# Ledger of designs, part 34: VHH binders against Testicular acid phosphatase (ACP4)

Target 1, 367 residues: Testicular acid phosphatase (ACP4), of Homo sapiens (Human) (q9bzg2)
Amino acid sequence: LPEGPLVFVALVFRHGDRAPLASYPMDPHKEVASTLWPRGLGQLTTEGVRQQLELGRFLRSRYEAFLSPEYRREEVYIRSTDFDRTLESAQANLAGLFPEAAPGSPEARWRPIPVHTVPVAEDKLLRFPMRSCPRYHELLREATEAAEYQEALEGWTGFLSRLENFTGLSLVGEPLRRAWKVLDTLMCQQAHGLPLPAWASPDVLRTLAQISALDIGAHVGPPRAAEKAQLTGGILLNAILANFSRVQRLGLPLKMVMYSAHDSTLLALQGALGLYDGHTPPYAACLGFEFRKHLGNPAKDGGNVTVSLFYRNDSAHLPLPLSLPGCPAPCPLGRFYQLTAPARPPAHGVSCHGPYEAAIPPAPVVP
Short names: E, the ipSAE of ESMFold2; O, the ipSAE of OpenDDE; V2, 0.75 times the mean of E and O plus 0.25 times the DockQ between their complexes.

## First folded at step 19 (VHH; framework vhh_8h63_2)

Design p3 (from m3 with H109Y; at its last look DockQ between E and O 0.53; V2 from the best seeds 0.59)
Fold by ESMFold2, look of step 19:
Structure p3 (fold): chain B 367 residues (1-367), chain A 120 residues (1-120)
Amino acid sequence: as target 1 above (367 residues)
Amino acid sequence: ELQLVESGGGLVQAGGSLTVSCAASGDEFSYYEMGWSRQAPGKERELVAEIYRGGSTYYADTVKGRFTISRDNAKNTLYLQMNSLKPEDTAMYYCAAGYEGDYFDEWDYWGQGTQVTVSG
């Protein structure tokens, strides 16, 4: 289908580069952490700011003909999770997207841009519901108890034991998520020029990446991928579609909604779309939803609006155009609704507190 | 490696007050987000309160205004002050800790729990 003019955009992006979230017990860099990470663990780095500024400049160029060159509150709404790194990422992004409003401009043209947020524990839209949704945890446990997952875990028993010995970190209870935390620390340190321990060879890093891929797959993929999505990425997907529906119904001037969030936010959304690619979204990765008028006679299904997706996961290359499975781009909006329906919460809702055959409480931690 | 041990549970009359505590050891306490969850017999575990590294707090609607979460980083201790207790507050109370993080945010460590029973 030939595409017409853009009418609405939703963007979801991961914060920029950050300091490691934690040190493992035998981390050789643990004792100099305050020197290495002056803003603190988990905080956005100078490189993270640069990545977000660059993303904002990319968005400025991409939407030059669509968005006013100046920020207008009726055209753009920005929401972030309530974390320093995502709030700062949104601000750095906006400095690129609206450069004349950026700090350091002449005072007569400087203008702060609001970034909206909600308390962390109340954020059902952008945060993954691991701590607040027993039903999701039950679905996840079904995946982690499946034979395929357990066979992979068994095959890594020797590797995981060596990892415990070299790191001093217990992997009991949650071995794959805790292994991911080791990988995250090593990757953050390497990206900032710190030498890796000798045990952290390329083969070790490759195995940690394989472990992460299996664990991510359990969180957002089969079994019961659509049911998991209804509690996770489907909520945000519904909100994106509902925002466009409201703009269209009420004739609102809103043109763009931006969500500054986390890797898990993007992973959950990819899971809901059936587009998870086996990799963790890199810092400042951006998934975009572009709504366009179709200029020819509308087909019965989808009317005169189409949806196109892009994924910017590497600033050195053009964004990847994505197609919803079963709907080559440009996808008619009605078909987009139809194909995503199983992953979106139904009108009657879904409960995080399902019928009682509840998951067994986590095993007690024993000394 | 962080270890969590709850204490201070017991039997209390409806309308009364109780403080439960969680002693942490084995890692840098001040870096963790902390929380309390509870599980009554035959019910799902539910989040009661959270306290973030910067001191911001969240409370479930069922306890808002009656419960106060706090932490003492110098003593590596998390507290839950429970006032105006009701029989429906009867549960095993669990201390939990997690990194402020990316990925799939779950509590990384749990305590063994302390029983709170409200008679009335």
Scores: ipSAE 0.545, ipTM 0.781, lowest interface PAE 1.2, mean pLDDT 86
Fold by OpenDDE, look of step 19:
Structure p3 (fold): chain B 367 residues (1-367), chain A 120 residues (1-120)
Amino acid sequence: as target 1 above (367 residues)
Amino acid sequence: ELQLVESGGGLVQAGGSLTVSCAASGDEFSYYEMGWSRQAPGKERELVAEIYRGGSTYYADTVKGRFTISRDNAKNTLYLQMNSLKPEDTAMYYCAAGYEGDYFDEWDYWGQGTQVTVSG
C-alpha cells in the first residue's frame, strides 16, 4: 500500500556534550577541573548546547510540512529527565525547532517553550527503576554469571589491574562500571582537546570500549533481553505506542512527543527494539518513530498505519533508517505491536519484587 | 574515589527513633546520588531510600512515612532519620553512592555499614 501522510512522531534523544561525570585519583587534569568545567562535572557544555540546537534545526527541516511554524502546546509535547543537562538540552533543541525560541530572536517575539519533567526519583519512563528493582538485578546477574561474560571478564583481569595502577582507582566491587567511568572521563577530555596520559593509548581506549560494550550487552541484550526490556526500555516503547493510540482514538491534535534523556535511555529502548548495535549513543543522538497512514485499504493485521524508525547518530550524515527485526520498513503497526509485545510490559504491569508483589503499572501517557 | 563511613547505629526499642549518618570523603560529595540499603540476617540487601543530586527522594514502601533521607553537601554527610522503628527494621544499614550520570543506575561506592537493632 502506498504511504500516506505523517500523523504522529515520537523522538527520544540523548543530551548534548557534557563534562565528565567523575575524575580519578591520578587524573592529570583533576586539579584544574573547576576551570575546565566551570559548570561542574556532568553538566552540559557549550558544545552540548550547540549540538542540540543543531539537532533542533534538523528536526525543523525534517518536519517543516508536518509541524506548525510556531510552537503550539496542543501539537508538541516535550518531556525531559530532571537533570540540568537534559533540561538544557531540551531547551536548546526547541530553540532550533521553533524560531520564536531561537537565540537572538527579538525580545518582543521571544516565546519560551515549556519542558515537562518529573522528579528523578519518580521518573519511571526515561529513567528506569534499576536500583529499586530486584527482579532486574536478578536478570542482570544471570547475564553476568554466564560463562561467556565470565570468560570475557577473566580475559581482562590483567588489563583491569593495570588500569587500577594507572588511575589510582580501585575497581573492586564494580569493576566494569568504574572502568566505564574512566573511559567517560578520558573521552570527554579528549573531545575537548585535553591531552590524555600516555597510558591511555588507543589500544587502552579500545579495550575500555569493549569492556563497556560487554557491560551494556548484559543490561540490554541476552539472556532474557525481552524480560529486561519490560522493566526498562519496553516501558518507554509502550508509552510511545500508547500515546499514538490515544491520540488517534480521541482525535487529539498532538503531533509530536519529544523525550530529552540519556544514553542509557536510548540503549534501553534499542534493547527493547532489538536494535542495540554495540555502540554507545553519541551526544545528541536521536531515535525517531514516525507513524504514517496508508492510502487505500487497511492491512488486515496492521490497520492503515505504519511505523518507520530512524536513528540520527551523526550530524554529518543522514539519519539511519532502522528496521525492526522481522518487519519490513515501513512496519505495519499491527505487526510492530506483535513483534515488540515480549519487550513491552503487559497491561497489568511487571513486578520488580516477584509474582506476589504489586506490579509496576505502565507508564502514564501524555495527558 | 569516594569513601563512605556510616555511624549512629545501635539498639533501640520498638517505636523509638534513630538517626544514622554517612560521612563521605575523597571526592566531591555533591556529584553523587546517595542511598541507604539494609540487609537483615538471612535476607537479601534491599534498598531503603535514595536521594538524588537535585534533592528528590525515593523510599521503599516498608519505610515510607517513617524514614527520612537527607543530605548536607556542606558537611559531606548523608542522613537517615528513622522513626517508629519496628523489629523488622533490624539490619545492617549501608550507605551507598553513585555518580550522577547517564549510565545505568548502580551504586559505585559502599560503606562498611552500621548495625541497627530494634527490640520488641
Scores: ipSAE 0.684, ipTM 0.866, lowest interface PAE 0.8, mean pLDDT 92
ESMFold2 (binder alone), look of step 19: mean pLDDT 82; pTM 0.829

Design p4 (from m3 with A97T; at its last look DockQ between E and O 0.69; V2 from the best seeds 0.00; counts 0 for: unsure alone 63.6 < 65)
Fold by ESMFold2, look of step 19:
Structure p4 (fold): chain B 367 residues (1-367), chain A 120 residues (1-120)
Amino acid sequence: as target 1 above (367 residues)
Amino acid sequence: ELQLVESGGGLVQAGGSLTVSCAASGDEFSYYEMGWSRQAPGKERELVAEIYRGGSTYYADTVKGRFTISRDNAKNTLYLQMNSLKPEDTAMYYCATGYEGDYFDEWDHWGQGTQVTVSG
């Protein structure tokens, strides 16, 4: 399908490298944590800032012909979750994307760029609804009660018991999520050159990663992945499509929307797209939606816009082009709507309480 | 680990008021997001209210305007003031905490609960 010019871009990216979210009770590095993590647990590190600056510079290069090197408020909108690390990641990214606006610019022309946010409790767009949605928990329980999940959990009983002994952390109740927290701490420490405990062998780390992959799959994948997505990543997907629909309908100058968020934001979106690949998005990973006019016969295809996806999960390599299952890029926008409809919430919304209804195309939404 | 102990539950007549509290021990809880959930017999646990480190709050629609969440960082204590109580508010009330923003954001620690029973 012949491609025309780029007309709209939506970007969703994970914050940069951070300190561990928590220590486990017997962590050998616990007593020197203030020296190791001077900004505190869960805070963006200097490496995290570097990763986001690098992502911003990549975006500058990728969109050089599409987006002015000067920030123009009518053309770009940036939203973050209300966390220090995502707000700081957005700022570092923007310094790379709009280098003339960066703090301390050599041209003495620094201009701050607004990063918008909403209170954490109100952020249904970018945060995963674990605390607030009983219907989602019902769907998750179906996945965790399935035989395949229970058989895997049973196979790890001995491993989890040893992990409790080594860490001093109780895994009763939520063993897979708590195992993920141990892995997160170990990975953060290893990434920053700290020696791991002798019990944290490569085999232990690989087993923790397998446990985490099962848990992630239950959250965003089968069974009933589309129904889960209507409550999670489908909301953001719907907003991305609605923003372009509004730009197109009203002739707005908006060219780019950027979302600074979390691994779970990307995982939920991947789940809604049917593109979850079994891996956790690394720091500063970026999923992009590129809308282009195409110059074929519009009467034959019902429209003149296509959607292409890319996933940048490794700064050492070119971003991966992705295709929506059933629609190789460049995917006509109408087909993209059709294929994603089951994963997007219906126009009436989806109730976290009471009966669930199948989706109908939602009304346009503004960020 | 952080330990959470709820108290203040009891039997109250419909239309009455009750305050439940949650005492935290160990780590300084001023760094935590905190909340109350409840579970009635035979029903799923449901979120009642949350209070975030910056002081913003959330309330479920079923309790909005009747319940108030608050915290006292000097005493490491979380409160839920419940006014205009209804029989439907009868449940075990649980305190919870968490400090995370990555992965699937779930509460890390739970208390044992305190029973609230509304008659009439």
Scores: ipSAE 0.496, ipTM 0.761, lowest interface PAE 1.4, mean pLDDT 86
Fold by OpenDDE, look of step 19:
Structure p4 (fold): chain B 367 residues (1-367), chain A 120 residues (1-120)
Amino acid sequence: as target 1 above (367 residues)
Amino acid sequence: ELQLVESGGGLVQAGGSLTVSCAASGDEFSYYEMGWSRQAPGKERELVAEIYRGGSTYYADTVKGRFTISRDNAKNTLYLQMNSLKPEDTAMYYCATGYEGDYFDEWDHWGQGTQVTVSG
């Protein structure tokens, strides 16, 4: 069937460039961190703002015929995690998407656009995993105790020991996560033109990246990837689908839902979709869901709606079209539901605790 | 990296109150997510409470309404005020920390713990 008009869009994007989350004891730049990162560690940089503004402009171009030129609260809804860098990213993005919010706009015409959020501790939609979900940690433990994971970790014992010596950082507790934090620091510094210490060679960076990939794989990949997804990315996926369904069912004017979030949010969602590619989403990466109606007779199982996915991970290139495994692009909505069902929480919810504990209800839809 | 040192544990009677503290050093305290976990003998470690940079808090259902987590960034100290203590609250209490924001929501580091014992 020929594709009809775009009827709904959901966007999930990572915040822009930020300062390192942390330093390490032997960091050569540690003493000047306040100068290098004047807004503090983990905060959005000027480059991050620029990246998100650019993303917003991209989105404006992409949806010029779909969205109104001016922001309409009934048409577009934005939610962010409650972090400064994600909130600011949302603002910057919207400044690109809507001219009335753009930098340099006349004061008389300037209109602020609302960004919605919930307390971090209560955010079950965009922040994964929750520390309050023992079942997820149990599943994660299963992955980390697997022979393949342990063998890989054993292979890096010497490397991690050297890393401790180079950084002065103890890796006791969560060695892979802490190693990732070292990588984050180094990568942020490198991205901002700061020299890396001699020990942080390309080989060391590659190894750290491999370690991170292993860790991420444990979170979003086998074993029991679908069940893990039900407690993480599948929640967001379910919310996106539910929003579309609600909008269609009730004939609401809502056209777009935007989520300003983190790399882990995208990773979790990719995991739920079976689209994790072994790479960490770069700053301002955007995953999009585009819902279109068919022209003509509705499909038997999918109705008259298809879902197309795209992933913009490089501003210098066109977005990557994505295909759900087992479904052609565009994917009939009914088929999309079927294929993603294992990764989405069931209607009764999923329990983070034992079988006798209350299940986590489905994520709320946009009011 | 933060060095974490718990204190304030001890023996208290059921119904009593106790405040445990976690002194942090070595890094910018305000940039960290902080929490308390506890582990009773023969049981798994469980999350008790969390406090984020923005001040939002989470409490386990078992302690909600009785415990209060707070932080003093000027003192680099995390607190857990425990009221109406029960024998079931007997455990080693650990201070935990994680870097703010990105990556998966897990703790990065723990202190050595402070023992809280509630007598019936």
Scores: ipSAE 0.668, ipTM 0.861, lowest interface PAE 0.8, mean pLDDT 92
ESMFold2 (binder alone), look of step 19: mean pLDDT 78; pTM 0.788

Design p5 (from m3 with Y31H D105Y; at its last look DockQ between E and O 0.63; V2 from the best seeds 0.56)
Fold by OpenDDE, look of step 19:
Structure p5 (fold): chain B 367 residues (1-367), chain A 120 residues (1-120)
Amino acid sequence: as target 1 above (367 residues)
Amino acid sequence: ELQLVESGGGLVQAGGSLTVSCAASGDEFSHYEMGWSRQAPGKERELVAEIYRGGSTYYADTVKGRFTISRDNAKNTLYLQMNSLKPEDTAMYYCAAGYEGDYFYEWDHWGQGTQVTVSG
């Protein structure tokens, strides 16, 4: 069936460039961190703002025929995690998406655009995993105790020991996650033109990236990837689908839902979709869901709606079209529901505390 | 590297109150999400309360309405005010810290714990 008009879009994007989350004891830049990162560790940088502004402009171009030129609260809804870097990213993005919010706009015409958020402690939609979800940790433990994971970890014993010596950081207890944080620090420094210590060679960085990929894989991949997704990325996926369904059912004017979030949010969502490719989403990466109606007779199982996915992970290139495993692009909505059902929480919710505990209800839809 | 040292534990009667503290040193305290977990003998360690950089808090259902988590960034100290204590609250209480970040959220640092014993 020929594709009809775009009727709804959901976007999930990572915040822009940020300062390192942490330092390490032997960090050569540790003493000047306040100068290097004047807004503090983990905070959005000027480059991050620029990246998000650019993403917003990209989105404006992409949806020029779909969205109104001016922001309409009934048409576009934005939610962010309650972090400064994600809130600021949302603001910067919207400044690109809507001219009235753009930098340098005349004061008389300037209109702020609302960004919605919930307290971090209550955010079950965009922040994963919850520390209060023992079941997820159990599933993660199963992955980390698996032979493949343990063998890989054993293979890096010497490397991790050297890393401890180079950084002065103890990796006891959470070696891979701590190693990831070292990588984060190094990568942020490198991205901002700071010299890395001699020990942080390209080979070391590659190894750290591999370590990170293994760890991330344990979170979003096998074993029991679908069940893990039900407690993480599947929640967001379910919310996106539910929002579309609600909008269609009630004939609401809402056209776009935007989520300003983190790499882990995208990773979890990729996991739920079976699209994790072993790479960490770069800053301002954007995963999009585009819902279109068919022209003509509705499909038997998919109705008259298809879902297309795209992933923009490089501003210098066109977005990557994505295909849900087992479904052609564009994917009939009914088929999309069927294929993603295992990764989405059931209607009764998923329990974090075992079979006898209250299930976590599905995330609320956009009001 | 952040170091955490708990204090304030002790013996208290049921219905009583107790405040435990966690002193942080060695890193920027304000950059961390903080939490309290507890472990009773023969039981799994369980999350009691969390406080994030922005000040939002989470409480386990078992302590909600009785316990209050707070932080003083100027003093690099985390607190847990425990009221209406029950024998079931008897446990080793651990202070934990995690970096505010994008990665899957775990605790990065743990204290050695402080023992809280509630007598019936």
Scores: ipSAE 0.538, ipTM 0.813, lowest interface PAE 1.0, mean pLDDT 92
Fold by ESMFold2, look of step 19:
Structure p5 (fold): chain B 367 residues (1-367), chain A 120 residues (1-120)
Amino acid sequence: as target 1 above (367 residues)
Amino acid sequence: ELQLVESGGGLVQAGGSLTVSCAASGDEFSHYEMGWSRQAPGKERELVAEIYRGGSTYYADTVKGRFTISRDNAKNTLYLQMNSLKPEDTAMYYCAAGYEGDYFYEWDHWGQGTQVTVSG
């Protein structure tokens, strides 16, 4: 399908490199934490700033012909979750995307760029809706109680017991998510040149990655992946499509929307698209939605637009072009709507109530 | 590892008020998002209120307008002020904490609970 000029771009990216979220009890690097992570656990590092500046420069180059090097508030909107690391990542990214507005420029040229946010409690768009959505928890329980998940958990019983002994971290309740936290800490430390403890061999790291992949799959994949997506990544996907529709209907000058968020935001969106690749998005990973006009006739009014996806998950290589299953790129917008419809929430109102009927009315409670 | 200990539960008459508190130790309290959940006998644990690092709050519909969550980072203490109490508020109240928002953000730490009983 022939492609034409860009008319709208939506970008969703993970924050840059950060300090570990937590230290486990027997972490050999615990005593150097204040030296290595002077801004605190979970905070964006200097490397994270560099990664985001690099991402911004990549975006500058990619959109050189589409987006003015001058920031214009009517053409670009940036939203972040309300976390220091995502807000700072957005700012560092924007310094690369609009270098003339970057911090440290002369007063006449420096122009701060707003990064919008909402309180964490209100962010249904970019935050994964774990605690405030009973229906999502019901769907997740169905996945974690399924035989496949329980069999894998049982098969890792010996490994998980050893992991508790090596780390001093209790895995009771949510062993696979807690195992992910161990992997996260080890990977953060390795990325900053710290030697791993002897027990964290390549085989242990591979097992932790397998555990993480199963747990991610339960969160964003089968069973009932589309219904899970309606409550998670489908919300953002729907907003991206709606933003373009509004821009086109109203003739708005908006050309780009940027979302600074988390690995779970990207995972949820990949789940909604049916494109989860079995890996956690690396720091500064970016999923882009590019809307282009058909190259049919010059000045054709309305109608056909195509959507192309790219995933930048490795700055050493060109971004990966992605295709929806059943719609090779460039995907006509109408087909894109059709294929993603089961994963997007129904019309107005976010439903977190389960439609599942009770088998029988509960018996009266006797104290 | 972060430790959470609730206190302040007890018996109170309907329409009355009660404050429960949660003392935290073993880690930097100010970097956690925190909340209260409750569980009545034979029922699922349900979220009551949350307070995030920036100070924004969330309340379940069943308690909104009656309950207030707050925190004192200098004293490492979380509070739940409960007003206009109803018999339906009778439950074990649990303090919880979660760190950051990466991955599938969940509560990482739970207290032992404190019993609140509201007489009708």
Scores: ipSAE 0.547, ipTM 0.812, lowest interface PAE 1.4, mean pLDDT 86
ESMFold2 (binder alone), look of step 19: mean pLDDT 81; pTM 0.825

